# VH-VL binders against q9nrl2r1430to1533, part 49

Target 1, 104 residues: q9nrl2r1430to1533
Amino acid sequence: GGVHELSAFEQLVVELVRHDDSWPFLKLVSKIQVPDYYDIIKKPIALNIIREKVNKCEYKLASEFIDDIELMFSNCFEYNPRNTSEAKAGTRLQAFFHIQAQKL

## First folded at step 21 (VH-VL)

Design m6a
Fold by ESMFold2, fold request of step 24:
Structure m6a (fold): chain C 104 residues (1-104), chain A 121 residues (1-121), chain B 110 residues (1-110)
Amino acid sequence: as target 1 above (104 residues)
Amino acid sequence: QVQLVESGGGVVQPGRSLRLSCAASGFTFSSYAMHWVRQAPGKGLEWVAVISYSGKDKYSVDSVKGRFTISRDNSKNTLFLQMNSLRAEDTAVYYCARKPSYSRATWFDPWGQGTTVTVSS
Amino acid sequence: QSVLTQPPSVSAAPGQKVTISCSGSSSNIGNEFVSWYQQLPGTAPKLLIYENNKRPSGIPDRFSGSKSGTSTTLGITGLQTGDEADYYCATWDDSLDAYVFGGGTKLTVL
């Protein structure tokens, strides 16, 4: 939980945001764009929210940070069928995350 | 065949009301959010409103908010647009349209053939 | 005045290639999938391109889409007189919380 882990969380979030497959995850899904989303997804989370939580030191343990990132992917797979561009992007970004998370 | 058919258009005076219907067939209507899009004569397309597949959540463009109400009856595979306090600028062809229920989908397919609303004195 | 800017018209001869541009911003095209619609005279819009460059079934590959930065382009090769129509780009706009369309481009095949 120290300063070095907080810096590692920030670096990892930046790498996720810059990845080509980050587009479904950059910000929360709009209720107007997808009016049914929040009837299905009860714990919404996105990279911009996670980045703010890192910046505000809201993660006390690395496991809390990892849990939010995994929740983000879980929401994607729960809402979107596996053959969609969103789910395919989620699969690729999650694989990238697992490789980068070895640094934690 | 997947099909959307609008009806209920007509000529009305300003301040009057009109109710549009959109009959859906060839797909599971209750699995899709549904939309209204309009096109003023000689002009482009303007998104008007959306309703969630359950009918629970409804949103509309600011220019019609408080005047137009989107609704649906899933047992009859029908989408509605109740248009109150009509104005000249509401004159348009009104299309119903389907959008995929994916978290980032932004396209409409199919569209109905449209129903014409003319608001004139 | 449209959030998405298209040229009002383009022209080309049968058999030639034409491109139709659509310019937006980071609140729409820059971060959202784009679609393109063909509207033949007197008819409803028909989907040509979705997710920037994908064609639905039944749309020939002489129609293509691309996106670069905050701009998108519809390409049409092997122009036919039946391609005379209005063409619209569309996307979601985060700042407006609305779906937005370009103003349309009238294609004339001459």
Scores: ipSAE 0.761, ipTM 0.907, lowest interface PAE 0.9, mean pLDDT 93
Fold by OpenDDE, fold request of step 24:
Structure m6a (fold): chain C 104 residues (1-104), chain A 121 residues (1-121), chain B 110 residues (1-110)
Amino acid sequence: as target 1 above (104 residues)
Amino acid sequence: QVQLVESGGGVVQPGRSLRLSCAASGFTFSSYAMHWVRQAPGKGLEWVAVISYSGKDKYSVDSVKGRFTISRDNSKNTLFLQMNSLRAEDTAVYYCARKPSYSRATWFDPWGQGTTVTVSS
Amino acid sequence: QSVLTQPPSVSAAPGQKVTISCSGSSSNIGNEFVSWYQQLPGTAPKLLIYENNKRPSGIPDRFSGSKSGTSTTLGITGLQTGDEADYYCATWDDSLDAYVFGGGTKLTVL
């Protein structure tokens, strides 16, 4: 990807992190806190990981970046029931992401 | 009604072993991670150990590692805590507690009534 | 020596309001859900507040929780004699990779 695209990814991650509904996604789930999480979620990811990948220029296409963000939400919805605070936050944050992603 | 009932507590000398049990009812036991939390006499609460829903993954606080083993039998809706090489500082009421299966949950509900372990020479 | 810091005791007369503070750090209260437990004399802890400010079924609305920064507060209005108990705050600590509790606060109803 180009320099401008990279900057756009960085800015979008910053906006996601600052969002009120980002709390379920800021960091990976602890194995001790949730010992069965990784039995269910096979491709764990979080915003700090995505930020690191952006900083390391690991995303060559915008679609790759979007795929990781969508994976993050997918994991949340797979593990958490719909009526949980995590799932509700994820729903709102994903909607926000979809709006912002249209500007990419 | 969701219920947890601990048993197996008693008075033992240092170096001895004790096995605690926690009988669960009123919910799908095999779907929840379970915990042990203890409380020394006149003191606060201390997290001790956790076991995943399947029993595959286990973790414990450093002070009991190598001595305590958490396990479960889902067919019998029972949680266990095998306590070896007991020390005076292990004296406490031991509670079993259920953790909600949410990715960012940090609380326990419900708790059992507790079973008392006294380690004294 | 608890990771979370609570006042050792608070007291008030029936009908009054009391608050119990619980202070931590960015690695626990600052980034995680906080819960509160009530422990009546000679009984097991009971969940009072979860997710910072939510009440389980059966907990009256005179109990409330709030969180700001790295601290949390339990509020009890219309204090009753039956509220005399120990209260504990709790959460997860990312740096310790463990569940942590406050030292507990003894509430005396005068």
Scores: ipSAE 0.887, ipTM 0.957, lowest interface PAE 0.5, mean pLDDT 96
Fold by ESMFold2, fold request of step 24:
Structure m6a (fold): chain C 104 residues (1-104), chain A 121 residues (1-121), chain B 110 residues (1-110)
Amino acid sequence: as target 1 above (104 residues)
Amino acid sequence: QVQLVESGGGVVQPGRSLRLSCAASGFTFSSYAMHWVRQAPGKGLEWVAVISYSGKDKYSVDSVKGRFTISRDNSKNTLFLQMNSLRAEDTAVYYCARKPSYSRATWFDPWGQGTTVTVSS
Amino acid sequence: QSVLTQPPSVSAAPGQKVTISCSGSSSNIGNEFVSWYQQLPGTAPKLLIYENNKRPSGIPDRFSGSKSGTSTTLGITGLQTGDEADYYCATWDDSLDAYVFGGGTKLTVL
């Protein structure tokens, strides 16, 4: 959408990156670090990529932005067992996101 | 008891080949990425290679790329390192190690006891 | 030369506390989980600390880990003669696209 929606998307991404539980999501998983990741996760996405898409005005609808953020969490829960630090961080950050997204 | 046991080390001349094995027991071997780490005499630890749980994805450190090939046989719970064109600087104790397959995991547990490779003229 | 810098050696008396530092950068310690390993003389490395400050089962709570910025520290309290070993920090490095280990710190118990 418009300039005010893009500013809101940028602010929300900044808040997500600043959150203590952002560490699993800041950048794409390295295929050397975790060689099995891309056999399971076919639509990888991370906060740095979402932030770049906001900066380049690639989101035409708020739903597209929200879908990328939710995809990021869905990938985390699909790859990582529930008891892992990654999945727990995802749960907490997703809850934070839902609160912040209500302001859109 | 989770256990990793390396074998296949020995003394060889430069330019020759060796094949290392690592026998795994006490865990579901096919659920884990597996690694080789080496330690030259009197030196620290150096990561060498990783293989995905299916065996399809393999990566190694630049100093051994093209010479060493990591592989696995999940039906025999065995990890391998094929070492070709060996050089004096490859002299080390070679350890196999397990890493959990979580998206940000960076630690190794357990390690095998190691097998010694000596490359000498 | 490792991208993770540790002091080559430290020493302390039995019963004392010792800390072992490990310095890196934003491409490794700053953004990745750190682990610590103990290597007793003539043995394989053993995991002491994972995910910066967690202990695996069987590691006593006198071993601790912490991380601040691009540095990490292993703490050992109630030092015992049996703690004499080499200690390594380890993590992932994004710039090298590789797992990296510190150069190791030899702990001598006097």
Scores: ipSAE 0.749, ipTM 0.906, lowest interface PAE 0.9, mean pLDDT 93
Fold by OpenDDE, look of step 22:
Structure m6a (fold): chain C 104 residues (1-104), chain A 121 residues (1-121), chain B 110 residues (1-110)
Amino acid sequence: as target 1 above (104 residues)
Amino acid sequence: QVQLVESGGGVVQPGRSLRLSCAASGFTFSSYAMHWVRQAPGKGLEWVAVISYSGKDKYSVDSVKGRFTISRDNSKNTLFLQMNSLRAEDTAVYYCARKPSYSRATWFDPWGQGTTVTVSS
Amino acid sequence: QSVLTQPPSVSAAPGQKVTISCSGSSSNIGNEFVSWYQQLPGTAPKLLIYENNKRPSGIPDRFSGSKSGTSTTLGITGLQTGDEADYYCATWDDSLDAYVFGGGTKLTVL
């Protein structure tokens, strides 16, 4: 079961990264680029970090994996107004994720 | 309208200090990270420094570290650049610029009219 | 010397179309939004294009931006005398952890 779940997580992360709307989430926000970011976002996360956690088998439950992905989106919506490209991309990617996550 | 107005430029000798100011109006100044960008005579644009909305976080280009300090007074809607140990290569027009508060924004708008700093012996 | 490479100059007659290229790498243009600035003689830079191809309010649609791979292009149609200026591309560089500009392109209207 665990091996299959790991493979599923890996595959889903690959699909998220390859998605056209993944660009806001591929890496952590630079402190120099956006010095305000970490004053607001207290639990920063990105797809490269989630991928690393998957590779290290840090997710024991699907819910833990899902929680991190949802956190990633939550951070985006908390920091970025709804009319921004980041928020719009996040909305589309999250919808995609929700569909794919049903297969977990 | 959104406006930035720089002041404090002048002619100084090497090793001297100068303090630039940027007065902001027409927007909630305390909600934006602010930047300094400079342009040497006849040359291109060079990013210099950034300060977070609260003033808590500051960063600058390596060539000015230890010499330049960016700061702000949100109660006065003013951005500052304290320049110490000035060098000839610091000669430039200095612009203050606003950065949109988006997680992947990479541009500045608006820019001030600039203030000229000349360092010469 | 600039991280982003622009041609030093371009020229065209009024009414014509011009393009200004800006080439970078995967650590900047390849992964980040690109902006363009117009700097009229003796004035401050003005934002012309942001997020690769968006125009701020007040910028006419004869100005356009496009991005492909690690390069971006500014297009100006219906060239006017008032367009004579320096144009700069800009973005963020992940490897340098800094904002970067092109060397600038001087546009001359013949």
Scores: ipSAE 0.872, ipTM 0.949, lowest interface PAE 0.5, mean pLDDT 96
Fold by ESMFold2, fold request of step 24:
Structure m6a (fold): chain C 104 residues (1-104), chain A 121 residues (1-121), chain B 110 residues (1-110)
Amino acid sequence: as target 1 above (104 residues)
Amino acid sequence: QVQLVESGGGVVQPGRSLRLSCAASGFTFSSYAMHWVRQAPGKGLEWVAVISYSGKDKYSVDSVKGRFTISRDNSKNTLFLQMNSLRAEDTAVYYCARKPSYSRATWFDPWGQGTTVTVSS
Amino acid sequence: QSVLTQPPSVSAAPGQKVTISCSGSSSNIGNEFVSWYQQLPGTAPKLLIYENNKRPSGIPDRFSGSKSGTSTTLGITGLQTGDEADYYCATWDDSLDAYVFGGGTKLTVL
């Protein structure tokens, strides 16, 4: 049911946050730190926001949760060139996510 | 050879204005956010302002907000700092600096040689 | 008052190792990449370390960086007279929404 599914979302988010490659994704990019980010990325999202949405029961389907996490990675790859530390971390964390998401 | 060269410093009385320039060469200037960082005599470094690569977005530290304006001319590869209502505490060497436009970049490379602003009289 | 705290000075002999500490908080070093700069007398700062422990091209591997919790450390081995300089740590501070620098550490090579 719904309670068990939300517990699984929370468990998965915790595993993502604990991963060594989570650092680009923990919080939204600061516009002052990177003033051009929001000219390119129109649907920003980060792990802290996803976790808050899980806590507020805003995901009705597992697909909605998965879509937000995949959007997070897509934003990373759209903004950051392939050879950057951010994009490399995104690739590794996304692979980890796909393994863990099989539990949903 | 990536290079930044500042100019426009000098000695000025409180309440007056100065405009600093930073000439960039050896890289695609319009692809980088640019910054000003200052260093008071015998003191450490203080971040002052940033401008986006297009020039559309500008931010500055609270102590200079409303008095200093960062700007750029990408056709001339030049960064500017307009400093109005200068105060004694604005006395410093002013450096321009480049930062990568990656989502978590926090480092400056390169820096210019600096230009000295002295506010006194 | 520096947001990031460094010792005012350190000293060591040529050939020795020295470390320079930099302490911050969870709003900066704890969650953000740190960088280190060398400022030789009368010159502009030069990047030594970025992304906590990486060296830009041209910086010898006797310079190293590390980060643990809310603290970061610059290490210099094989100390040379030419390393005599001021050293600054730097990072982003999320609470201030600004870049912050340590107060600087003067390295003397005796």
Scores: ipSAE 0.710, ipTM 0.888, lowest interface PAE 1.1, mean pLDDT 93

Design m6a
Fold by OpenDDE, look of step 23:
Structure m6a (fold): chain C 104 residues (1-104), chain A 121 residues (1-121), chain B 110 residues (1-110)
Amino acid sequence: as target 1 above (104 residues)
Amino acid sequence: QVQLVESGGGVVQPGRSLRLSCAASGFTFSSYAMHWVRQAPGKGLEWVAVISYSGKDKYSVDSVKGRFTISRDNSKNTLFLQMNSLRAEDTAVYYCARKPSYSRATWFDPWGQGTTVTVSS
Amino acid sequence: QSVLTQPPSVSAAPGQKVTISCSGSSSNIGNEFVSWYQQLPGTAPKLLIYENNKRPSGIPDRFSGSKSGTSTTLGITGLQTGDEADYYCATWDDSLDAYVFGGGTKLTVL
């Protein structure tokens, strides 16, 4: 059970990273590049962080994994206006995630 | 209608200080991170410093750390650059520039007309 | 010496097309949006292209941007005498944790 779930999480993260719309989410936002980001976003997260957590077996439940992915998208939509490239990419990637997450 | 206007440049000897100002108009100044970029005579553009919308977070290029301080007064729509211990290599046109508030934005718009700082003995 | 590499100069006759290249690495152009700026003699830089290929309001469609891998290119068609200027590429560098510019390209209209 647990081993199969971990493999599923790993595979899903790989698919998310390879997606064309993953670019806003691959890494944490730089404090110098966007100095006000962490004044607004209190729980920053990115795909590289989620991947690391998967590799360390920190997700005991699928819901925990899903929560982090949703947090990642939530942060994007909180900081970026709807008409930005970041938000548009996030919308498409989240839709893709929701489809893939049904397989978990 | 969005406009940035720099002032405060001049000619000074090495070791002296200058304080640059940038007056913003035509937009909500307090909603944007602001930057200083400089250009030495006949040379390219060099990023100098950034300050968050609130002024809480500040960063600068290593070559000016400990000497330059970026600040802002949102009530007056003004950006500042305090330059101490000036060196000859600090000679440049100094531009203030606005950065869009997007998580992956990497560009500046608009730029001010620039103010000239000349450091010479 | 610049993190981003541009040719020092390019030239073409009026009405012709010119391209300006800008090469970087995976830590900058490879992973970040690229912008281009025009600097007319004695003036401040002006944004021409942002997010690799988008034009701000007021910029003619004669100006175009493209990105591939770790390089970007500015294209100018229907060259005009008023296009004579310095052009700079710019982006963010993850390894330096700083905004970076190309060395600039001087465009001469023959």
Scores: ipSAE 0.871, ipTM 0.948, lowest interface PAE 0.5, mean pLDDT 96
Fold by OpenDDE, fold request of step 24:
Structure m6a (fold): chain C 104 residues (1-104), chain A 121 residues (1-121), chain B 110 residues (1-110)
Amino acid sequence: as target 1 above (104 residues)
Amino acid sequence: QVQLVESGGGVVQPGRSLRLSCAASGFTFSSYAMHWVRQAPGKGLEWVAVISYSGKDKYSVDSVKGRFTISRDNSKNTLFLQMNSLRAEDTAVYYCARKPSYSRATWFDPWGQGTTVTVSS
Amino acid sequence: QSVLTQPPSVSAAPGQKVTISCSGSSSNIGNEFVSWYQQLPGTAPKLLIYENNKRPSGIPDRFSGSKSGTSTTLGITGLQTGDEADYYCATWDDSLDAYVFGGGTKLTVL
């Protein structure tokens, strides 16, 4: 049931964080480092935020969890051109996520 | 060719003001966050301030807060640094620098040639 | 005093290889892209390496960057007299919420 789903979310977040291509997504972008970021990205999110939401049991449905992860990738692709290291990492990590998410 | 050209440096006494300019060319200036970095004589590099592409968001190092103001005029492709209440420790070559618009970028390219500010009594 | 630590100076003869180290912490080099700059005497810094090991256009492959853990290294092969300059490492520091530089390394070509 719900407990098993939460454990699945936790495990998937752990796997995402440990992935080599997780570096663009581990934490929110600093406003000082990238002062333009939040003018463009209106719903910022990162793996540490998603992990926190999982820990707080804020995801009642797998679809909600998946939506946040997809938002994270969407933000990356919206801000970063396709040829950037960030976007490339995002593409690979998203592919990994999609495979893992099939188990949810 | 992407180019940044600083100007406005000079010799001033402590407590005085100076306004630096940085003229940008060869790229879409209004699409980039711009930075000031300074280098005291014989010393290393120190980040000073950043301004967003639109000029809405500004940040600076603590040592210059309340005294220095970064601004820009995108219609003129120009970056500014208003320096008030100058101190001897503000003596440095001041560089304007462009930051690539990537979410995890940490570098500057290019840099201007720099303009020298000397604060002495 | 600098957040990133570099040796004050290195030297080598023309044609030799030199390495310049840059040590930081988990809040900067450990988690962020590192860049290297060359500053010839009386000139502005010039980007040599970005994203740890990438060279901008126009930078010869004699220059290389590598990163391991909380440290980074600039390598220069086939040293030329024109390489005599100051070299700076740089990155972002998450703890300080600021851009940080090394103290710089003076490279002397003997």
Scores: ipSAE 0.888, ipTM 0.957, lowest interface PAE 0.5, mean pLDDT 96
Fold by ESMFold2, look of step 22:
Structure m6a (fold): chain C 104 residues (1-104), chain A 121 residues (1-121), chain B 110 residues (1-110)
Amino acid sequence: as target 1 above (104 residues)
Amino acid sequence: QVQLVESGGGVVQPGRSLRLSCAASGFTFSSYAMHWVRQAPGKGLEWVAVISYSGKDKYSVDSVKGRFTISRDNSKNTLFLQMNSLRAEDTAVYYCARKPSYSRATWFDPWGQGTTVTVSS
Amino acid sequence: QSVLTQPPSVSAAPGQKVTISCSGSSSNIGNEFVSWYQQLPGTAPKLLIYENNKRPSGIPDRFSGSKSGTSTTLGITGLQTGDEADYYCATWDDSLDAYVFGGGTKLTVL
C-alpha cells in the first residue's frame, strides 16, 4: 500500500536484521560455498534483497512483502534439516516475525 | 567409521600430469559436496576445489583454475583430482575432505590421510 | 597481509592452559562460522571446533572455542604432551569466494 505501509516494512526488516537469529538470512547463499544450493532452491531470497525491494518501493501490497519473508524461511527449512543451527535460527526468527507482522 | 583414503600421488617433472583418487566409506557419498585441500611442505593449509554432490558444479582456486579438474563417480564412492601442467608450487600433500551440506556450514570433517605430490626437475 | 593471522608459536607446561588467537576481517570471521583443526606431527588435520564453539564427538571439553567480532580463539586446558601439534583456524571468505585457513600455530608442551 502507501507510505505508511512502506515505513512499516522498512522497520520490520530492520528488526529482523538486528535479531540474533538473522545470520542465515542476511545475504544470499554463495554458490561456491554451497554448490548444491541453487539446484534445490529455485527462488532464492535474503534480507538484504528484501530490504532493497522495500527501498525501491517494489512491494505494492503487504501480502507481497509477507510472501517474500515467508519464502525466505521456507527455503531455509527446505534446504536445511530440522536439527541444524540454520533451521533452528529460522524457527526462532519466523516466530519473531509473526509477532512483529501483527503490527502491519 | 566415516573414512576418506587418498591415492595417486608421486614424483613427477614440471608440466606433467597426475590423477588423485579419494575413496569414501561409512557415509552416503552422493549426499555431500566434496573438497580438496593441500599443504606444501612445512607450510599451512590451502583450499583447492569443491564439487557438488551431483558432480555438475565445480569450483577451484584461481592458482589451479584451468589446470586442475575435480570430478566424482558416485557409483564407486570416489572423488578425483586431475592435475595437469604441474608446477613446482603444486608440491604438497593433498587431502580430500567432506563438508556438511547445510546452507552456512564452513567446516571439514573428516579428512583423508593425504597423498604426496612432488613436482621436481 | 595474510587473510587469517595466527601467532607462529605458543608454549606452556603440562597441566597448564593456553589460548591461540586468530584474527580476520568482516569478509570472513566477522560474518562466518569458524572452525579449528589440530594437526599432529605427520598426520592429517583433525576437526576440534566447529560453528565457533562446538566440539565434535570425541573431542574433550578441555578444548574450547570463542569468537568476538573479527577474532576467534582456541582454548586448551590441562595441557598434555600429546597436544604438541600445529593448530589452524578456518572459515569462508566472501571477498575471495574461498575457504581460508590461518597460517598455523605450533604448540610446544614443555
Scores: ipSAE 0.755, ipTM 0.903, lowest interface PAE 0.9, mean pLDDT 93

Design m6b
Fold by ESMFold2, look of step 22:
Structure m6b (fold): chain C 104 residues (1-104), chain A 121 residues (1-121), chain B 110 residues (1-110)
Amino acid sequence: as target 1 above (104 residues)
Amino acid sequence: QVQLVESGGGVVQPGRSLRLSCAASGFTFSSYAMHWVRQAPGKGLEWVAVISYSGKDKYSVDSVKGRFTISRDNSKNTLFLQMNSLRAEDTAVYYCARKPSYSRATHFDPWGQGTTVTVSS
Amino acid sequence: QSVLTQPPSVSAAPGQKVTISCSGSSSNIGNEFVSWYQQLPGTAPKLLIYENNKRPSGIPDRFSGSKSGTSTTLGITGLQTGDEADYYCATWDDSLDAYVFGGGTKLTVL
C-alpha cells in the first residue's frame, strides 16, 4: 500500500539477499541443471522474482509478500531432504526472515 | 552395491549409429536424473546429456543436439544413449553417472566403468 | 581449452603435500558448488570432494577442498604412490547451461 510499506518490503528483500544463507534462493532452479524440479515444485519462486514484484508494486498486502517468501522456503523443504545444505540454509534464512518480518 | 554398467560401445564408420546402454542396480533408479559424460582419448571429461527421473525431460550439450538422444526404461533400470550421425570427434569413452536430486547439487556419484566408442573410417 | 583452467601436471614426493588449482568465472565456480574427481589409470572417475569442501564416506581426510571467489583448490597431504592419477574439478555453468569440467591435472608421485 504506501511508500513506507513498499520500502519495508524492499529493505527486507535486500537483507535476505545479503544473508550468507541466501545462495539456494537467489534465482530460480535451472531446468537443465535439475530437470525434475518443476515436476515437483508447481509454484516456483526466488528472491530475484520477489524483488521484481516489489519493484513493480505487485504486492497489495503485506501478507501477499510474506506468503511468497514462505512459499520460497516451503519449496526448498519440499524438494530437498532436511539434512541437505539447501534445507539447512533454508532453515537459517527462514529464522532470520521471521525476526526481520516483525519490522513490517 | 550401487552400480552402473555401460555397454554397446564399438567401432563404427562416420555417419553411422550406435546405441549405448547403462544398467543400474543397488539404488532406486527411477528416483534419479541420469547423465552421460564422455572422455575423448587422452582428453578430459565432457558432459553430454541429462534425463529426468520420469524420462519426460531431456537436455544435451550443443555439439550433440539433434544427433544424440538420451532415454530410459525405468522398468528395466536402464539408461540409453542413441547416437546418430556419428563423427570422428565423438570418439570417446562414454560414462553414465548419477547426480543427487537436490536443487543445487552439481556432483556425480557413482560413475559407470565406461564403454568405448571409436568412430573411424 | 576448458572453461575451467587447471595446471596440466603437478608432482611431489611421497609424504609431501600438493595443491591443484582450478580457475573459472562468476558463471560457474563463483556461484555454484564445485566437485573434484580422481581418475586412477584405466578407471572411471571417482568423487573426492563435493559442495566445495565436503568428502564422501570412504575418502580420507588428507584430501581437502576449498573455494575462494572464482577459484577452487584440491589439497592432498601425505602423498602416496597410489595417489598418482588425473584430477578434475567440475561445476555447473549458468552461461553455457551445462556441467563443465576442468581440463584435468596429472599428479605424479616420485
Scores: ipSAE 0.750, ipTM 0.899, lowest interface PAE 0.8, mean pLDDT 93
Fold by OpenDDE, look of step 22:
Structure m6b (fold): chain C 104 residues (1-104), chain A 121 residues (1-121), chain B 110 residues (1-110)
Amino acid sequence: as target 1 above (104 residues)
Amino acid sequence: QVQLVESGGGVVQPGRSLRLSCAASGFTFSSYAMHWVRQAPGKGLEWVAVISYSGKDKYSVDSVKGRFTISRDNSKNTLFLQMNSLRAEDTAVYYCARKPSYSRATHFDPWGQGTTVTVSS
Amino acid sequence: QSVLTQPPSVSAAPGQKVTISCSGSSSNIGNEFVSWYQQLPGTAPKLLIYENNKRPSGIPDRFSGSKSGTSTTLGITGLQTGDEADYYCATWDDSLDAYVFGGGTKLTVL
């Protein structure tokens, strides 16, 4: 149901945030820190944004929630080369997410 | 090898203007955001300004806003810093520095040798 | 005055180990990668450590970096006379939306 699904989303976001490899994804990239970022990434998103959307009940379907999480990872891999710490962290966190998402 | 070479420094009176240049070589200049960092005599390092790879986005520290303008010419592999209304506190060695293009990178590499700007009456 | 706090100076004899501390807050060191720079007298800063503990090519393993909480430490073993220089820590500050540096530490080799 809706309440149970919402709780599942909340719990999953908590688990993602607590993961050791969440550091590239906790917040949006600063325009000053990385002024090139938003020229490349057209749909920026981060775990704090996703958490807010969960809290506001903006996800009506699990697929919508999953799409945003996958977008977050996609953005990371689009901007960061494979050998970067960001991409490596993203790879591990995404694998974790895919396992946890099976419970949704 | 990757190299940055600053030029354009000099001695000027307060209120005057100066334009610094940074010539880049050994890498794809147009793929990197570039920065200016300065160091007052006997003092530490201070971040000054950043410009995106395309030159579209520019940001600077508050103390130089409205007076300094960062720009670049990718066709010439050159970074610029236009300094207007110079003040005594702008006296420093000015370094250009390359920023790695990673989403959470915080370091600069390499740095130029620096060019000295002295503002005195 | 600097956002990141370093001791003004440290000293040791050749062959010894020295550590240089850099203290920040949750808005910078606590959440961001830290880098260290060496500045020999009359020269430009040179990257020594990036991403808390990684060494660029050409930097000997005598130099090391570590991070814990809101602080970071540069370690130098087998101190050489050529290591006499100023050392700066650096990172990004989320609250200031700016790159920040420590005040610098002057290392004297006795």
Scores: ipSAE 0.875, ipTM 0.949, lowest interface PAE 0.5, mean pLDDT 96

